# Ledger of designs, part 7: miniprotein binders against tRNA-splicing endonuclease (endA)

Target 1, 353 residues: tRNA-splicing endonuclease (endA), of Methanosarcina mazei (q8pzi1)
Amino acid sequence: MNLLKTQLKGDRVLAGKEAVAELYKTGYFGRPKDDGLELSLVEAAYLQSRGKLDIELEGKLLGFRAFFEQASLRQQNFELKYIVYKDLKERGYYVQPSAADFRVYPRGSHPGKSAAKIFVHVLSERQPLSVKLLQESVASAENVHKQFILAVVDEESDLTFYEIKSASPKGEMPEPFPAVKADATFLEDRVIAWDAEASGALYSRGFYGKMLDPERLQLSLVESLYLFSRGVIVVRDRKGKIFSFDEFVEKASEIEGSFLRKYSAYKALRDSGHVVKTGFKFGTHFRVYRKVESIEKIPHSEYLVNVIPEDYEFRLPVMSGAVRLANSVRKRMLFAVEKGEEVEYLDIGRVKM

## First folded at step 21 (miniprotein)

Design j60 (from j54 with M39L)
Fold by ESMFold2, last read:
Structure j60 (fold): chain B 353 residues (1-353), chain A 81 residues (1-81)
Amino acid sequence: as target 1 above (353 residues)
Amino acid sequence: SPEIEEEIRKLLKEIEDLAKRAKELGDPMAARLVRYLALIIKEFLERLMYTGDEFLLELAKQFIKRLEQRVKRLEQRAEEG
């Protein structure tokens, strides 16, 4: 009959033991504490908005506006978290606030039936997203077998949800390159392999480069270094002198920004059995195929890949654009994070909750 | 052949040493370049273990010598302050 009386204290709302029966045991709100119920600020705001409780501060009853203003002062990102909490609750999810923002139960489940399966982290579209912290959060969720979802709140409070997973993509190509040897020349800004038989094999069986004509193969710089590092080609300068690897890397780096970082991802993808081509048409570093059987019937590539440094900070509108483009052409968006001379992958995709 | 394989094992140890010395360099950008080059040369050598290509083995020796000279110059620069 009477609304539950609660007290705002710090960044929590405290309710008596009657709230345990009325809110916790029936709706799984809050956490039992000191014979009563402790509510997060977003839970309290939600319950207040639905007429389930009154909130007092220092003897004064707070209306929704006054409480919302107090909550904003007491907790970073409170407004964003409330927007996401309310949206998920209205969609029928059971949602438990936690230090890692929200633990969310799958549809048809709740705390008394199973464990939460989803962690949701909340950001504004204007906030930077550290790749290092993101990797740590994803790893933490995956270590306990939970899905990690990023909820992004735009300037009009519309929500976009991203599922973020670690990935270990594996291709199905039987070998990284055919057993051939060829001489190649690093011209002004690209490499040409000259031998007709080797060029044909690299193109038609390894899916390297693009035939300049029926006899000669044009290679990208990352393709060239990969094949050179494996002794498949020998790369000469325009005067016929064989490049050392340091000379090759220095020249390639003058031509192509972030060359070594891009190479680390190219190498890792080829070493794990993929066909890797430029993603320029999609605004990405690479497009990647799990398997190509014939030059006459090229399947759709499975992944678009961008390579980023370990200390990268996403600008969320840029991330959103890349993910949206990949989805529009029915591909997965991978971000290869440089770790020393290797890479680790994040798979980022939009999801509907 | 066994002689080529033994020589490649010696060269692999040399490149491993150069990579370890790169971790001690005070210039992060130079150290990163050295580590990439060492990895590339290591992969080149590992492939030679299976092919036994003597021409490429001669090239590998030249590449290692160039990397060693680079590491020595960087170590001298750090030592001079």
Scores: ipSAE 0.798, ipTM 0.945, lowest interface PAE 0.8, mean pLDDT 91
Fold by OpenDDE base, fold request of step 22:
Structure j60 (fold): chain B 353 residues (1-353), chain A 81 residues (1-81)
Amino acid sequence: as target 1 above (353 residues)
Amino acid sequence: SPEIEEEIRKLLKEIEDLAKRAKELGDPMAARLVRYLALIIKEFLERLMYTGDEFLLELAKQFIKRLEQRVKRLEQRAEEG
């Protein structure tokens, strides 16, 4: 088969009418335009590597190296996009360039047979990922009934794919706390409830805290504020003075710099019917349960939760580590994004493409 | 008690007004703290509507008064700055 003659023009490679039949109708490469075919730089590089194209720039034939260098100058992250495109093509996917980098068709499907179901966005592990931009991209994909996949290229050009979804976790607990009341004391970094009956009920029925002894319950700062805000406990200082909520929040924020953000997520999870416990052993803020029947039969938590600010930027190695850890213990990694006084959730899971 | 419920409704309105005033504060961090405190007190009052606990109602009044004083101090600083 004769090599198709093409021309590099701007950020596209232009091919003749013959390319529509040979590349578009059979391989679904490029976009038909002006009786010819317009290829993206990534499609052109792939086709050139397969010995299907001759590419000219200003009358000079470009070898693969020269074309790749020119494409890199003309398109940001071209080399990363090419690596991902090549990998997806070699895995047997039909892939079309898009504003979100790529639209991917399910295996065994192609353009015209079904809609593309996956958006793939390409990033280097060295690039920060804005949570805001990520949420917008995920929402845009979900609005058109597509999956959002993040393709991360590491320094060795290895690929890791993540599916990112909006989440609205719902628990199944019938009540957040038992109808009890207890006095409690704020010590150094935790609160102790002193009433034996109320402590026992909060522990065994509410799944709050850890018993210090059979009569006394130790509460975390977020548990304590939640129970205090519901009139279940009255929190005192070591001198017996009742805390105001401002004094409590100020003291808790001195101990935990992101206390209010952490509390916002804790509250949202409890109010949505979950049991919430510390995720410290998992390097996360929380481990979350949809339902707990008894303190003796605490199931494996379904979610790990990290709480992040609205303006957060992911470091991809840190994100990868958190997702990997969650997956290794058969849990989902949720990121709780603080949005004013509310919380929005992102579910990030590693996928095999 | 109908009297306790009416008092709680009044306090809920007061805390909502404080939360609105917090949006006009020039310091974003101070405004955020006031909004969170207003939300916490709101939740406390909403629970009191079911329990009718008079002791906790008196605490709620004290917490609102403290928050009002905080907002007033922040407003004064914003006018002086």
Scores: ipSAE 0.712, ipTM 0.922, lowest interface PAE 0.6, mean pLDDT 92
Fold by OpenDDE base, fold request of step 22:
Structure j60 (fold): chain B 353 residues (1-353), chain A 81 residues (1-81)
Amino acid sequence: as target 1 above (353 residues)
Amino acid sequence: SPEIEEEIRKLLKEIEDLAKRAKELGDPMAARLVRYLALIIKEFLERLMYTGDEFLLELAKQFIKRLEQRVKRLEQRAEEG
């Protein structure tokens, strides 16, 4: 079989009219342009490795090595993109280059049979991932009814795929708190509610805090501010002076550096009908329940939640660890992104391609 | 009581005005804190519309006054800097 003659020009490989019939119409490689076919560097490298192309640069024939080196110089993350492209092709997907690196067709589908349903973005585990850019990419994919998949390439060139979705979690709790009132004291790092009846109600019906004893309830700082802001508790200092909200937030922020961000997510989750508890044992800010019927029968939490700022950059190994942990206990990992006074959620789950 | 509701509506307006003034503060972190505190107080006042708790209403007034003083101090610093 005669190899198709092609030319490396810039960040593309140009093929003649014959390539449209042989590569595009049959294999769905490249993009028709003018009277020929334009191949991406990853498509060209793949086709070259399969013995389909001769690639010339300035009249010199490039072997696979020489082409691969040239492609790496011409395209950022070429080698990573090639690894992912090759893997997806070997898995039986049709893959086309896109602005999001790749658009992928469902297995058993191809261009012209159905639309591509998946966008794949490629990253090295060593690259930071902006949450803002991630949210924009996810939103763009969702707006065109596509899935967004992050392909992470590790140092050993192993691939891990993550599906990332926008989330709007909804709970089923009828009331966020019982109609009670209690006096409470802000101690060192916790708030204690002193009224036995109110404490019991907050614990057993509201699922707040932990009982110190049969009469007294220990509240976290976020629980305390939430209940205080709703007039359920009045928080005093150790001298009996009532806290203002500013004094409370200041003192809480001295204890917890990201208190307000953490509180924003806590509030949003409680207001959306969830039960929210500490996720400390899971290495997360919160474990979240959609519904709790009784304190004696607390179900498995459905979500783990980490709260991150709007300008957050993911360290992919850390993200991967969190997602893996959540998945290992059959939970979803949600990232609560602070957006001013509101919270937006990303659902990140490992997927098999 | 209708009187309590009217007072709460007045306080809600005061909080809204403070939250608007916070946008003009030169320190983004300070402005963020003021807006968040204004939101907390707003939610507190909104709850008071249902409970009519006079003791908590008095606390709300004190909290608003403290926030106003904070905003005023921040505005003065922004003018001096």
Scores: ipSAE 0.714, ipTM 0.922, lowest interface PAE 0.6, mean pLDDT 92
Fold by OpenDDE base, last read:
Structure j60 (fold): chain B 353 residues (1-353), chain A 81 residues (1-81)
Amino acid sequence: as target 1 above (353 residues)
Amino acid sequence: SPEIEEEIRKLLKEIEDLAKRAKELGDPMAARLVRYLALIIKEFLERLMYTGDEFLLELAKQFIKRLEQRVKRLEQRAEEG
């Protein structure tokens, strides 16, 4: 096969009219422009590595090394993008450049047969990931009925792919709490409800807290505020004075620095019909159940939930650790993003490409 | 009782007004806390519409009064700064 003559110009490789027939119509490489073909740097490097292109710069023929070095100078994260592009191509995908780095066609499909279904964004594990930018990218993909996939490249050039989705989790609990009332005391770091009947009902039907004994219920701070805000418990201090909500929130915030954020997500999950329990054993804020039938038959929780601020930046190793842990126990990792008094959810799962 | 319901409706309006005033506060963190407290009290009052618990209604009045005092102090600080 005769090598196609091409020219490196700026951040593109330009090919002649022959390349439209040989590369675009058969392989769907590049974009037709001005009777020729415009290749991205990653497409050109891939095609050069496959022995299909001669690439010239200012009349000098560039070998693969020299072209790769030039491409790295001309495009930010070129090396990472090339690694991901090559991997996707070797997996049998048709891949085209896009604003989100790549658009990917389903296996066995190509441009003109079906629409691209996947956007792939490429990051190094060392790069911070803004939650805001991530939400915008996910929303943009979903608005055009595409999946958003994050391709993370580690220091050894190994790839991990994550699918990121918006989520609106819905529970199936018929009521958030039983129609009972109890007195409770805020001790040092937790609340105790003292009425045996109400405590039993809150535990067995509401799935709140943990029984200290057959008569007394231990509640977490978020459970306590939730039940207090609904008139189910009255919270007193150790001297018998009833807490105001401001005094409760202030004291709870001294114990837990992110208490209000944690509470916002707890409330949203309970109000949406879930059972919510601590995720401490999983290194998360919450473990969440769609439905619990009885205290004796607690199912596997479907979700782990971490609550993050709107301006949060992911450290990819930390995110990856949380997602891996959730997936290893057959759970989904949800990030509850605080937006004012509300929460929005991101579902992050590891995928095999 | 109809009297309790009317009182709760009045208190719900007072809480809504406090939540609106919180948007004009110059300290974002203080404003956020006020909005959350207003929301909690709103939810508490909404539940009282179903229970009619007079003891809890008196607590609600006390909580609103405390929140009003907090908002007033924050407004004064915003005018002085």
Scores: ipSAE 0.716, ipTM 0.922, lowest interface PAE 0.6, mean pLDDT 92

Design j60 (from j54 with M39L)
Fold by ESMFold2, fold request of step 22:
Structure j60 (fold): chain B 353 residues (1-353), chain A 81 residues (1-81)
Amino acid sequence: as target 1 above (353 residues)
Amino acid sequence: SPEIEEEIRKLLKEIEDLAKRAKELGDPMAARLVRYLALIIKEFLERLMYTGDEFLLELAKQFIKRLEQRVKRLEQRAEEG
């Protein structure tokens, strides 16, 4: 039995020089130091559970339970990190604990053969996830060409892995709207375009709104502001007065919560060449098409999009539900994060490790 | 026409100025609304550069005047408070 003697100090476990040959050179556990091998707490717990080392604290030998309880006191989320570490090791990955929770090497690779390619962050299903911090973590990983994975531990210690990427979705529509003009009226919670020729073009070529009858088109509020801001329609109240943009935005905001945030994503998606429709049937703000060629042959939409503020905090069960639904209908789930008057996208999907 | 294009360029500079002034407002929500409105009006004007629609140009002047008055009110409130 290879029971190396080690010492628990702070949030590390220290082993002698002989551990470098036995643990680091054979399995890439720990970090070599001038006078031996430094193990993280999760590495030490894993190795102890496999009978590879003894751990002492101030001269006292610690069994697994005593060590596990000590590690819990010394590192936040130790239990969650251990569960994820053990799972990844059992799947055959080389895993390096770090300031980001884990750096993970590709299958069939190890330190010295390639660089770690994956950053894994560990969270329980009960913990909130700041979108601002998430964006920073994803950007940090992408700046060094690494994949970012969130490992979520549920109340029964089962694991779900999510890949999170920045996205710049591009559509293939040749124009954002047809070259037409129409007069429209704001009635209750929607806008009606009255001109039959323009309405037909907006519907059949631009894929805006829904025809009420062969001549008239009803538009959502985000569709209306987009077309109004492009001079494609003018929007009047019941008295025939043309709305100013501030009046339109104020009225729309009374009807729809978070109207300008929703509009920022609508505008960005249309401007980047997409067809954008309500995602209500999927529980999202939008369903988004890369290209639609005719109203008679509507393809499957490629994305579901929810729009969130910059200071949003995900509740993980809610995020999981949205991502699962999108995957069940073969769509990508995008979260459009409001940044000033523009948006940045996060693509969140389940992955198998 | 060249006259319409030059007028639109002047209005675009006015909108740019209003957006810059909004960055100095102390009320974040009011500043956000002004920035959105400035963006919307800017896009409306940029479209007019290519269409030359004189009716819509007159509307744009009205929209800009409304935004300028809003910014002036907000600046005066910040100065008094």
Scores: ipSAE 0.789, ipTM 0.943, lowest interface PAE 0.8, mean pLDDT 91
Fold by ESMFold2, fold request of step 22:
Structure j60 (fold): chain B 353 residues (1-353), chain A 81 residues (1-81)
Amino acid sequence: as target 1 above (353 residues)
Amino acid sequence: SPEIEEEIRKLLKEIEDLAKRAKELGDPMAARLVRYLALIIKEFLERLMYTGDEFLLELAKQFIKRLEQRVKRLEQRAEEG
């Protein structure tokens, strides 16, 4: 009895007609081609490790070590992809390697029964993750109604899976702000609204700022610009002169890093019906409420939000920490990606395969 | 009043033109600032359509003039190379 003989050629392993019956029709390995079977390097390594085939290079039989070394030289990230492929196969998934990384079928299904529902992309925890490329990959998957999953391989070869989706969060607040007008002063690094009645309304009905005392309201810089841009407050300097918007933005930017980027997300979230407060307690830019009805009964916020530029590169340990913290307090982690003067959201959460 | 609304529509068109001119600037960070400011002023004007506040309308004219001057300075720098 001889095992299936195959040939390593380029970044593929080629098998004869007999492999179609023994590997493809029984386990859906590889892709039929020219009466034979074409295997990816990860499929070939997996099958070799289970004694299903022999691999030759120019007539010489390659043992597992020699093949693994050749595969690593021939394909970027081969080791990472093999780790993920092997894990998914051992969990019972049918997995088809592709130009991206993997197409994965739902449990209890296979290529002859249904279409693949999941796209999996593989990264090491040490590799940066471009937000621009991530958005493109997520959009591509969603355009064909597939789930997008990131498989992260840590330095001990343990796997963590993240589902990444586009999001359009919608709040339930009936109005963006109460119908009031107030005068405010931009002090050294804070904005204070002075009118007691307007301040009370902004706080108790709009959920803006924090009352400094019964009459005065302290506003964050993004809250101040939002209300100023809507004519709800007029903001003066310490000598009583009214700020122009360019003067306000310049001063706020000297005080708060990434001010306009943060403002773009603040504005978008408020405009879509949310209450938005600092996320400092959670290490994020914002914590976000879908609805708040009373200052005396504040619900738990639904989202934590970080704002990032479109050319951002995630450092995966940082991303992992943010996602884990949000999950531990039963919140969704959103990344608001600045695009022009608007934002687009990514919802990133840990998932079990 | 209808007269205030007509004036605001003219100012809105002026802001749209300034934002369009900003897209052709060679300094990406300066262009980005102008586009943000144009958006902020546009929203300020859109609220005035509903409130009719004459004091804020005069402020809006001042804000637009400041933005126009900024765009003109940036265009002059781009022409000089």
Scores: ipSAE 0.782, ipTM 0.941, lowest interface PAE 0.9, mean pLDDT 91
Fold by OpenDDE base, fold request of step 22:
Structure j60 (fold): chain B 353 residues (1-353), chain A 81 residues (1-81)
Amino acid sequence: as target 1 above (353 residues)
Amino acid sequence: SPEIEEEIRKLLKEIEDLAKRAKELGDPMAARLVRYLALIIKEFLERLMYTGDEFLLELAKQFIKRLEQRVKRLEQRAEEG
């Protein structure tokens, strides 16, 4: 089979009219442009490695090494994109270049048979991932009814794929709290409710806190502010003075870094009908339940939640660790992104491609 | 009590005004805190519409006064800086 003659020009490889028939119509490589075929650098490198292309630059034939080096100079993260492209191709996917790096067709589908269902963005594990940019990319994919997949390339060039989705979790709890009132005292790092009936109701029906004894309920700082803000508890200091909300938030913020951000997510989850408990044992802010029937029959939590600021940058190893941990205990990892006084959620899950 | 409801509605307007003033504060962290506190007090007042708890209503008035004083101090600092 004669090698197709092509030319490296800028960040593309240009092929003749024959390439449209041989590469595009059969393999769906490149994009028809003018009377020829325009290949991306990754497509060209792949096809060259398969013995399909001769690639020239300024009249000089480039071997695979020389072309790869030139492509790396011309396109940021070319080597990573090539690794991912090659892997996806070897897995039997049709892959085309896109603004998100790649658009991927489901196995057994190709361009013209169905729409691409997946956008794949390529990133090194060493690169920071802006939450803002991630949310924008996910929203853009979802707006066109595509999945957003992050392909992470590690230092050994191994691939891990993550599906990232927007989430709007809804709970099924009929009421966020029982209609009770209790006095409570802010101690060191916790609040104690003293009324036995109210404490029992908050624990058994509201699923707040942990009973210290049959009469007294221990509340976390976020639980306490939530219940205080709804008039369910009145929080006092150890001298019997009632806290103002500003005094409470200030004291809580001294004890817990980023208390307000954590509280914002707690509030949003409770207001959306969830039961929310600490995720400390899972290295997360919260473990979240859609529904709890009784304190004796607490189900496995469905979600782990970490709360992050709007300007957060993911360290991919940390993100990977959190997702892996959640998945190992059959949970989804949600990232609650603070947006002013509200929260938006990202669902990040490992996928097999 | 209709009187309690009217008072709560008045306080809700005061909180809304404080929340608006917070947007013009020069310190983003201080502004954020004021907005959160305004939201908390708003939710507290909204609950009071259902309970009519006079004791909690008096607390709400105190919390609003404290927040107003905080906003005034922050506005003064923003003008002096």
Scores: ipSAE 0.718, ipTM 0.923, lowest interface PAE 0.6, mean pLDDT 92
Fold by ESMFold2, last read:
Structure j60 (fold): chain B 353 residues (1-353), chain A 81 residues (1-81)
Amino acid sequence: as target 1 above (353 residues)
Amino acid sequence: SPEIEEEIRKLLKEIEDLAKRAKELGDPMAARLVRYLALIIKEFLERLMYTGDEFLLELAKQFIKRLEQRVKRLEQRAEEG
């Protein structure tokens, strides 16, 4: 019966000045104000559940059920935020609610010792996630040198945490392509370079394509356009006529959906010094190598890359699957977001809190 | 040679103008295609400044002519509706 008396007002819970000493100074709950302590709804629910305060609404005491129902009506996603807040508190973290859901301190630290280093955003696995809004949130966190973590609550209230970062992957290949020229033919759905010397150089020094035999090189469509656009190959149709770029793009787009979007990422990755190959075996558009020195000793690729439009909305189970698969093969998962004719990268990985 | 470099600069300006004309149309998908093609042709021309390959330069002129024809067709369709 000797609990702190508080008042539910709007989407906050207000406590008297004595609560500053009892709750803020000891546990960093709430925000001190001129006339006392202001608690968020999740903080109030947590403290009530631990027997630290009573909550009144218009003179009536609210039990936990009544308060929880009121909080749910007053704040979107209240239940999800409470689940995450409670879980992090029980794991030993100091957690401060904010406009960007939660500010979280590293284990062994608190507001009196250091600044928070982690922003946590909470959502349900059933909610779509806009790539544009995600990029903005990540940029905001990175602008102030903080880690951005997405806390996903599934239907059984289990939590999965993802770290999301902007990325600027750089490769170490000494040149984008060898100084050669070759004639190539766009067959039905494949491009073949015919010149033995140029094909060997493209394969062994540029790591383009796959040799059909000791003399001839098969190229993917994105590899072909990249090399064609740089004058390294000239691409002919089956009657010997040289393709224009619009004709090439039209034919390639009929064969491969999202061809230009995929090409924008292929071009950007090659231009930044990488070797880029199909990721089909991993269910992704590309697998990407920082450096390849020899056909005889091909290293493991460092990244899997999927290319997505600017207005993409993640379905979280799909995102989770892609990230999990990349982790299972010890690679990082990058999403290349099409921005005009260029790309921006998001690095998404599962993290343990 | 200086003559080839100057011709390439003129052609690059033509590509820039075509991309600008496409931007002013109310068809964002068609404008996107024109911008990609302009970028591809730009890369092709910039490489030619180092090689000086006159055959490829004549191809570049044909590629630009095709792009201009595409932009004109888009402008005609915008006027019809």
Scores: ipSAE 0.777, ipTM 0.939, lowest interface PAE 0.9, mean pLDDT 91

